VH-VL binders against Lysosomal thioesterase PPT2 (PPT2). Designs and how they scored, part 20

Target 1, 268 residues: Lysosomal thioesterase PPT2 (PPT2), of Homo sapiens (Human) (q9umr5)
Amino acid sequence: SYKPVIVVHGLFDSSYSFRHLLEYINETHPGTVVTVLDLFDGRESLRPLWEQVQGFREAVVPIMAKAPQGVHLICYSQGGLVCRALLSVMDDHNVDSFISLSSPQMGQYGDTDYLKWLFPTSMRSNLYRICYSPWGQEFSICNYWHDPHHDDLYLNASSFLALINGERDHPNATVWRKNFLRVGHLVLIGGPDDGVITPWQSSFFGFYDANETVLEMEEQLVYLRDSFGLKTLLARGAIVRCPMAGISHTAWHSNRTLYETCIEPWLS
Below, E stands for the ipSAE of ESMFold2; O stands for the ipSAE of OpenDDE; V2 stands for 0.75 times the mean of E and O plus 0.25 times the DockQ between their complexes.

## First folded at step 8 (VH-VL; framework fv_nofazinlimab)

Design p10 (from p2 with light chain K55E; at its last look DockQ between E and O 0.74; V2 from the best seeds 0.00; counts 0 for: pae E 5.1 > 2)
Fold by ESMFold2, look of step 8:
Structure p10 (fold): chain C 268 residues (1-268), chain A 123 residues (1-123), chain B 112 residues (1-112)
Amino acid sequence: as target 1 above (268 residues)
Amino acid sequence: QVQLVQSGAEVKKPGSSVKVSCKASGGTFSDYAISWVRQAPGQGLEYLGYIIPIFGTAKYNEKFKGRVTITADKSTSTAYMELSSLRSEDTAVYYCARGPGFSDFWEGYFDYWGQGTMVTVSS
Amino acid sequence: DVVMTQSPLSLPVTLGQPASISCRSSQSLVYRDGNTYLYWFQQRPGQSPRRLIYEVSNRDSGVPDRFSGSGSGTDFTLKISRVEAEDVGVYYCMQGTHWPYTFGQGTKLEIK
């Protein structure tokens, strides 16, 4: 028998979006119990990420309790940030594979068709004015907005990303790191043709410096200081990087080759 | 030119409910909160709550949670406030106001107000 | 809830003279982003409120330059440098930093 799989969706998403992924899992791992969490669907996905983390935590606790040998997480886009926060706040999680499917793990700083739909009158260079305000922090997208040109605002105002990255001091940082490090594998998936995640290397914990030059994970201060466990995970061989070109943001969970290459091997 | 036009005055008996509408025109509806504020005769302003039409989620002042329901209809650019279990102290002018919002500047906070709707609760 | 306290509650002013209205909050209105979400509204007799000042000191478009806002933290002031007849009404401060948003009690400005 295979470990149960829990799927967490992204922005403006629902459980139906993962029908092809469910089909692939059923074909390659028959008998696997797959739960696509049906919470914060559609517009509810814009609620503050900490509210979403709490709601998803309540949903995963009974699933994990019934699977003492462990579970796997497949977390798409914004859902990958929800899942990383879950792994930090849950001292009792039993996650073996955390599969981060094109998630903005170091944040988002992009003028894309997807974000243009959400912010029709704004450009990325001025979105910090709304995102780092009390109003903006009530919305999930602003919880991981990361303007490399306004780092002091990001560090002070972010209610979510700066905390789970350990970029701002807080009393839970040590406990969150300990909890996150209980994961068996961290599988990072993304690619240059995503078209939404900006920079796409955010899916691999890369991000812009002040000149918009991408620094990779190993060049990030959060990695070098091991603020939430990335250096430790890499040193013990627990980080898997699986980049794939030619896949747009909405196609990650419906591409068979991606599934077979990047996801299937980790669904023990 | 943003305009907020509210429904007309209402007279209600104690224990009933009232539903006030606020129709927006001349600007973005979905991206801004529509807030509800009331003013009893000769008194100051009291904040009830807001709705963000694009998100569909309302946020309430806890003082009124359980009695007030705020909704929006994006197709008609109209927000609604319903107050139940009316009592005489609910007699007030009820205003809708725009803000906060998703525009480039957050200073759209209460920048436009409706004309007000008098709600009178008496037997 | 954050309590907003205005002083004075009634302000008779001679036409052409300055007026000053104080607003104090029970908590700092400085948000984590460094901004202060303090607003001033004017309500003329028989009308709905009108925004005058946003974020402490920024005049709304169409507001005469004789109106100015100042302050920081918990203490804020609205000043009218030369009161004119059309300035009669009730003035409210409001905070937007802490949920739920709250108003001061109002200051009624009257000529003479």
Scores: ipSAE 0.229, ipTM 0.652, lowest interface PAE 5.1, mean pLDDT 88
Fold by OpenDDE, look of step 8:
Structure p10 (fold): chain C 268 residues (1-268), chain A 123 residues (1-123), chain B 112 residues (1-112)
Amino acid sequence: as target 1 above (268 residues)
Amino acid sequence: QVQLVQSGAEVKKPGSSVKVSCKASGGTFSDYAISWVRQAPGQGLEYLGYIIPIFGTAKYNEKFKGRVTITADKSTSTAYMELSSLRSEDTAVYYCARGPGFSDFWEGYFDYWGQGTMVTVSS
Amino acid sequence: DVVMTQSPLSLPVTLGQPASISCRSSQSLVYRDGNTYLYWFQQRPGQSPRRLIYEVSNRDSGVPDRFSGSGSGTDFTLKISRVEAEDVGVYYCMQGTHWPYTFGQGTKLEIK
């Protein structure tokens, strides 16, 4: 039988968004038990990510317990960060494939139409003033806001991304790394036509330098320092990168070609 | 000029609930949280919680153990604070205040206050 | 919760003389962004609170320059260089760094 699949949605999403994905999985892997976690939907997805991690943890623990052979995670957009954190804090997870579906894994620094309404009077260049404040860190989007021009603020004030990345020292860094490394495969999915994840390479742990030049994963300090295990995972062949063009952000979970190419191979 | 106008005084029985309104004008309602603060007669200020109208999300001082409910109507630029299971100790002037906010960053933190609403709880 | 302690609680002052109010927090109000979210409010008799100072030392528009805020970490001070009759009221410090936000007890300024 196929391993159970757990799906975690993104910002402002609901379980309904994954109806096509469920169909695809059912067709290609009949009998697969797929659970789309219906937590923190809609506006509740704006709650602090650590709160979300706790909620999702409570939901996945019983699922994992019933699946000693292991489970697969499909985590979309913001959900990808939630899942990465989840795998970092869980010392007993049994995740075979962690599929990060167009997730801003290295953070967000974009002012797209999708996000502009959250900050109607703020420019991207000024969001650091809000996001790295006590008030700002109450919002999920600010928990992974990564301003390349204010690295000190990011490193010091980011209450989520900087921590799970091991970019800021904390007492759990070693343990989180160990936990995360329990994953069988890390499947990174994203593409240049996403239109929301900015830069789109963030889905592959690429990101801006201080000049807003996009550097790839292997050039990132988190990789070079192996702060949370990326270098180790890559070395053992556990990282799969699946870029695809022509897919908008809201279509990653509904595209059949994408599913067959990037998701299906890892649902065995 | 930003103004916060609150509803009128209330007299309530113990065990009942009260709902106070706060209408904002002269600014962008959606860009700021609305906070609620109360002040018992002759006493200091106590923070109750806030709502972010644009998101519809609220955060509460846990001291009130779920008795406080803060809501907002963006269409009318009005925030509401409901306090249930009223006690005599809840007798106070309740204030709404603007902030924190996203427009003026931290300069908009509690920069405007309503006129206050007296809530009297008595048997 | 962060406890804000003001001193004195009662402050009788002669017109034209300076006044000073202390506010201490039970823990540092410096957030990870390097800012300190300490505020001062004035409440005149029968009126709503009015913000005077934000983030320790920034004076609001319309607030006379005779008001000044200072301090760092856990110790803060509001000073009035020359007290005027209109300054009568209760002054509160508030911290916005830690949830939930908390106020000092208030300092009642009166004219001798």
Scores: ipSAE 0.799, ipTM 0.902, lowest interface PAE 0.6, mean pLDDT 94
ESMFold2 (binder alone), look of step 8: mean pLDDT 88; pTM 0.903

Design p11 (from p2 with heavy chain K59R; at its last look DockQ between E and O 0.81; V2 from the best seeds 0.00; counts 0 for: pae E 2.8 > 2)
Fold by OpenDDE, look of step 8:
Structure p11 (fold): chain C 268 residues (1-268), chain A 123 residues (1-123), chain B 112 residues (1-112)
Amino acid sequence: as target 1 above (268 residues)
Amino acid sequence: QVQLVQSGAEVKKPGSSVKVSCKASGGTFSDYAISWVRQAPGQGLEYLGYIIPIFGTARYNEKFKGRVTITADKSTSTAYMELSSLRSEDTAVYYCARGPGFSDFWEGYFDYWGQGTMVTVSS
Amino acid sequence: DVVMTQSPLSLPVTLGQPASISCRSSQSLVYRDGNTYLYWFQQRPGQSPRRLIYKVSNRDSGVPDRFSGSGSGTDFTLKISRVEAEDVGVYYCMQGTHWPYTFGQGTKLEIK
């Protein structure tokens, strides 16, 4: 039998968005129990990510308990960050494959149409003034806002991303790393035509330097320092990178080719 | 000029509910949170919560244990504060104020206040 | 909750003389972004509160320069260099760093 699959949605998303993915899984892996978690849907996805992590944790614990052989996680967009944090705080998770589907794993620094309506009078270059404030950090988007021009603010004020990355020291860093390393495989999916994740390489833990040059995962301090286990995972062959062009952000979970190439192989 | 205009005075019985409105004008309603603060007669200020109209999300002071509900109508630029299970201790002037916003980077936090709405709870 | 403690609670002042109000927080109001979200409000008799100072020391537009805010961490001060008749009212400090936002007890400024 196939291991259960748990799906976590993204910002302003719902379980309905994953109807195609569900069909694909049922078709190719019949009998798979797929659970699309309907938590923090719609505008509730704007709530602080740590709150979301707690909610999703409560939902996945029973599922994991019923699947001693392990489960697979498919986590889309913002959901990918939620899942990474989830795996960091859970010392007893049994996740075989963690599939990060077009997630801003290294943060977001883009002024796309997707964000402009949320910040109608704010520019990307000035969003740090809001996102790193007490009020700003109450929004999920700000929890993974990563301003490369204000690294100190990010490192000090980010209440989520900087912590799960181990970029800011905290008492749980070692334990979180240990927990995260329990994952069997980390499957990173994204692509240049996403149009929302900025830079798109963030889905692969790439990100801007101070000159807005995109550096790869292996050039990131979090990798070099192995702050949350990326270097260790890579060394043991546990990281899979699956880039794909021609897919917009809202199509990652619905594209059949993407599913067959990047997702299906890991649903064993 | 930004203005917050609140609804008129209310007299309520214990156990009932009251809903106060706050209409904003002269600015961008969606860019700012609306906060609610109350002041019992001769007493200080107490924070109730806020709403972010553009998101429709509200946050409450837990002290009120779910008795407060804050809503907003973007189409009318109006925020509402409803307080249920009214007690005599809820007798106060209730204020709305323009809270933090995405346009002024906190500089506009509580910079404009409504005229206040007196709510009297009596048997 | 963060407790804001003002002193004095009653402040009788002679016209033309300076006034000083202290506000102490039970914990630091410095947020991780380096800002301190401390505000001062004035409430004249029968009126709504009016913000005077934001983030410790910034005066709102229209606020006379005789008003000044200072302080850091947990200790803050509002000063009026020369008290005028129109300054009569209650003054409140408020913190916006920690949820829920909290106010001081208020300081009632009166003319002797």
Scores: ipSAE 0.656, ipTM 0.865, lowest interface PAE 0.8, mean pLDDT 93
Fold by ESMFold2, look of step 8:
Structure p11 (fold): chain C 268 residues (1-268), chain A 123 residues (1-123), chain B 112 residues (1-112)
Amino acid sequence: as target 1 above (268 residues)
Amino acid sequence: QVQLVQSGAEVKKPGSSVKVSCKASGGTFSDYAISWVRQAPGQGLEYLGYIIPIFGTARYNEKFKGRVTITADKSTSTAYMELSSLRSEDTAVYYCARGPGFSDFWEGYFDYWGQGTMVTVSS
Amino acid sequence: DVVMTQSPLSLPVTLGQPASISCRSSQSLVYRDGNTYLYWFQQRPGQSPRRLIYKVSNRDSGVPDRFSGSGSGTDFTLKISRVEAEDVGVYYCMQGTHWPYTFGQGTKLEIK
C-alpha cells in the first residue's frame, strides 16, 4: 500500500484549495490516506511561523505514529517553510518524500501584485524597516522576508528563516541538521511564471546577491557550508529539482501535468 | 492629519459587556495597528491589544484572559474593542491609538490618540 | 512582562527650572536590529496622551526643543531644560521591544 500523504497549505489558504490534488492522488495511487491539515487557515496563516510549526507538529505526530513505514509531505508556498522546520525540530519524523511546492525556501523579496495587496503603501526596498523590527517578526510574512540589500539585518533579526537555514549561530543547529538529513527525498518544485515567489528560484534554494543577481543553490553559502544538510542531500542523490514554466502561484496544486511530472513519482 | 474619534461614555452593570468604537479619518486606516489602552481613574496606562485592519489580525494582552475582542470594519474606517464579563475594576477611560504598521518610513508607535471613552461599571 | 519603573512619581518644579524624569526597564530594550524601542508621552490635565519622543531621543515634530530624551539599554531619561506652565501633566515612558507593550507608572509634573 502507499504511504500516507500529509498536505500543508500556504498563506491565506485552506484545505479546500487542494481538492484537485486529492483527486489526482486518488486516481494514480488508490487507497492512499491523504490528510490536508486544517490549521492556521486564512488570516491565521499570518501567525508567527514558529507558532505554526508547533501546531502542525502536534497534528502530524499521531499520523506518523500510525504509519511506521513512513509518510510523505506535500507543502505549498509558506507551508514549505513550516514543513522544513518540522523536519529539523522533530527527532522522530519518518518522512520519506518532502515535496516543496513553490515555496520561498531562501526567502522572499517580491514587489508583486500579491504583496501589493498585503502592503499597498510599502515598497519592497523599505519593508526591512518594519519586517526586521520586533513588531514585524510577529507576522509570518516577515519571518521569511529576505532583503538582499540589508543582509546584516536579516541575519541578526530574522526569528525564523536565518535560524532554519543555519545562517545565524544557535545551539540547536547540529541537532536540526541531523533531523533534516533523515528525509528520504527533497523534491523542489517551482517555475518562472509563478508571479508571487520572488525570486522564483527561492523555491530551489536560489536567491539574490546584493546586485539582485540570482545565485543558484550550489552558489549559496548555506549550501557550501552545508549548514543544514543541502550539500549532503545533493551528494546522496536525494534532491530532485522539478521546474515547470507556465504555472501561476495559485495553480501549482491544480495542474495535472505538474502533478504527473513532479509529484506522482515520489508518492511511493 | 489623522484623527481618532471614539464613541460616548457608557455605564454598565457587572457581568455585562461593552463595545467601544474608534473611527479614523485623515489617513490610512488599513496599514496601521489600532491599539487599545485603558486608564483607571487616577491610575496609569495599561495596554489591551491591537488590530491591523488590512489583515484582520488582532493580538491581546494575556492579562485580560480572553475577555477582550478587538475588531475592525474597513468600509467605515472604524475599530472596535469589546470587553465582556465586566467587573468594577474595569471602570476606566478607554483610548484607541494608532500603533505600529506596515507603512514604510513611519514610526507609528502611538503617535495619534482618540479622545477616550469613559466606561463605568457599577451595580 | 517588562516592568517599566519611573522616578520620581511626583515632581514639583519651579517655573524656568530644569526637570528630569528617569525610566528603568527590567530588561534591555535593545532589539536585535540595533534599535531601542523606548517612547515618552505627555498627558496634560483632562487630555489624551501625546507622544513626545520616539526611539529614545528623537523628538516628534511640534515638540519644543526644551524636551530631550537620552539613555540606553535599561536606563532612560526625559529632560525639560526650562519648565513652562504648559508642561504640567503626567509623563509616561513606554517600551515597544517586548510584547506586550508596557508603560511606566507615570510622573506627575507640577508647578510649585
Scores: ipSAE 0.496, ipTM 0.770, lowest interface PAE 2.8, mean pLDDT 90
ESMFold2 (binder alone), look of step 8: mean pLDDT 89; pTM 0.915

Design p12 (from p2 with heavy chain F102W; at its last look DockQ between E and O 0.82; V2 from the best seeds 0.00; counts 0 for: pae E 5.0 > 2)
Fold by ESMFold2, look of step 8:
Structure p12 (fold): chain C 268 residues (1-268), chain A 123 residues (1-123), chain B 112 residues (1-112)
Amino acid sequence: as target 1 above (268 residues)
Amino acid sequence: QVQLVQSGAEVKKPGSSVKVSCKASGGTFSDYAISWVRQAPGQGLEYLGYIIPIFGTAKYNEKFKGRVTITADKSTSTAYMELSSLRSEDTAVYYCARGPGWSDFWEGYFDYWGQGTMVTVSS
Amino acid sequence: DVVMTQSPLSLPVTLGQPASISCRSSQSLVYRDGNTYLYWFQQRPGQSPRRLIYKVSNRDSGVPDRFSGSGSGTDFTLKISRVEAEDVGVYYCMQGTHWPYTFGQGTKLEIK
């Protein structure tokens, strides 16, 4: 039999978005218990990410307890950041595959329809004034907003991303690293035609330098310092990179070729 | 120029509810939160919470959570504060105020206030 | 909750003389972004509060130059260089760094 799969959705998402993914899993891995967590839907997905992590933690505990041999996580968009934080804060997690579906793992810095809908009078070059204020950090999108031109503000004001990346000193850094390193595999999925995640390489722990040149994961300080275990995981052969072109942000969980190529092999 | 106009004074019995309105004009309703603050007679200011009208998301001072509901109607640019299970100690002037805000050209913690709504709780 | 303590609570002043109001917070108001979210409000008799000073020392538009704010960390001061009759009212400090946002008790400024 197959390990249970837990699905965590993204910003303004619903469980209906995953109906095709559920069909694919049922077809290729019959009998797999798949739970799409129905928490922080719609506007509730704007709640601070630490509040979401707390709620998702409470929901996954009984599922993991019933599956001592392990579980898999499939985490989409903003949900991938929630899941990475779960892997850090839970000393008792039993996650084998953490599958990150187009998640902004190194942050977001983009002018998109998403951004215009949320902040119709602001542009990416000015959003740091809102996001790095105490009030702005009450919003999930600001918890992973990463302005490469105001790195000093990001490092000092981010209440979430700078902490889980180990970019700011905190007393839990060693414990979080140990917990994260207990994951079996980290499967990174994304692509150049996503249209929302900016830069799209954030899904692979790449990000902009101060000149908006994308540096890949191995060039990031968090990797080089092994702040939360990326270098160790890569050296262990536990990081799988599965880029795929031609997929828009809302289509990652409804593309069969993507499922067969990037997801199916990891649902043991 | 932003203007906040509140509904009129109310007299209520203990145990009932009151709903105060705050109509905004002179700016875009989507650019800021609407906050609610009260002032009991002869007392200082006490913060109740705010709403983000574009998101419909409210945040409450824990002291009032469970009794206060803050809502907004974007089509009329109006925010509402409803306080339930009224007690005599809830007698106060209730103010709405603009902020916090997220415009990149505006620094906003409570830069515009409504005229206040007197709520009297009397048996 | 962060406690904001004002002194004095009552401030009788002779017209044309300076006035000074202190505000102390129970913890630092410096946020991780380097800003200090400390505000001053004036409430004239029978009126709604009006913002005077934002982020410690920045005067709001239409606020006379005789008003100034200063301070850092936990200790803040509002000064009026020459009190005028229109300055009568209650002055409040407020912090916006820590949720929930909190106000001082108020300082009633009166003309002797």
Scores: ipSAE 0.198, ipTM 0.647, lowest interface PAE 5.0, mean pLDDT 89
Fold by OpenDDE, look of step 8:
Structure p12 (fold): chain C 268 residues (1-268), chain A 123 residues (1-123), chain B 112 residues (1-112)
Amino acid sequence: as target 1 above (268 residues)
Amino acid sequence: QVQLVQSGAEVKKPGSSVKVSCKASGGTFSDYAISWVRQAPGQGLEYLGYIIPIFGTAKYNEKFKGRVTITADKSTSTAYMELSSLRSEDTAVYYCARGPGWSDFWEGYFDYWGQGTMVTVSS
Amino acid sequence: DVVMTQSPLSLPVTLGQPASISCRSSQSLVYRDGNTYLYWFQQRPGQSPRRLIYKVSNRDSGVPDRFSGSGSGTDFTLKISRVEAEDVGVYYCMQGTHWPYTFGQGTKLEIK
């Protein structure tokens, strides 16, 4: 039998968005128990990510307990960060494949049309003034806002991304790394035509330097320092990168070709 | 000029609910949170919670244990504070205040206040 | 919750003389972004509170320069260089660093 699949949605998303994915999984892997977690939907997805992590943890623990052979996670957009954190804080998870579906794994630094309505009078270059404040950090988006021009603020004030990345020292860094490394495979999916994740390479742990030049995963300090296990995962062949062009952000979970190429192979 | 105009005084029985409104004008309603603060007669200020109209999300002081509900109507630029299970101790002037906000890089917390709404709870 | 302690609670002042109000927090109000979210409010008799100072030392527009805020960490001060009749009222400090936001007890300034 196929391992259960747990799906975590993204910002302003709901379980309905994954109806096509469910169909694809059912068609190609009949009998697979797929659970799309209906937590923090819509505007509730703006709640602090650690709160979301706790909620999702409570939901996945029973599922994992019933699946001793392991489970697969498909985590879309913001959900990918939630899942990564989830795997970091859980010392007993049994995730075989963690599929990060167009997730800003290395953060977001862009105010695309998808996000502009959240910041009607704010520019990307000025959001650091808000996002790294106590009030700003109450919003999920700010929890992974990564301003390359204000690295000090990011490192010091980011209450989520900087921590799960191990970029800021904290007492749980070693344990989180150990926990995260329990994953069988990390499948990173994204592409240049996403239009929301900025830069799109963030889905592959690439990101801007201080000159807004995009550096790849292997050039990132988190990789070089193996702060949360990326280098270790790569070394043991546990990281799969699946870039695909021609897919917009809202289509990653509904594209059949993407599913067959990047998702299906890991739903064993 | 930003103005916050609140609804009129209320007299309520214990156990009932009160809903106070706060209409904003002279600025961008969606860019700022609306906070609620109360002040019992002769006492200090107590923070109740806030709402962010653009998001529709609210955060509350847990001290009130779910008795406070803050809502907002973007179409009318009006925020509401409802307090249920009223007690005599809830007798106070209730204020709305602007902030914090996404448009205020200087952290304009509570830079504008409503005129206050007196809520009297008595049997 | 963060406790804000003001002193004195009653402040009689002679016109033209300086006044000083202390506000102490039970925890540091310095946030990880390096800012300190401490505010001062003035409430004149029968009026709504009015913000005077934001982030420790920044005066709001229209606030006379005779008002000044200072301090760091857990110890803050509001000073009035020359008290005027219109300064009569209650002054509150507030912290916005930690949830929930909390106010000091208030300091009642009155003219001798």
Scores: ipSAE 0.739, ipTM 0.888, lowest interface PAE 0.7, mean pLDDT 94
ESMFold2 (binder alone), look of step 8: mean pLDDT 88; pTM 0.913

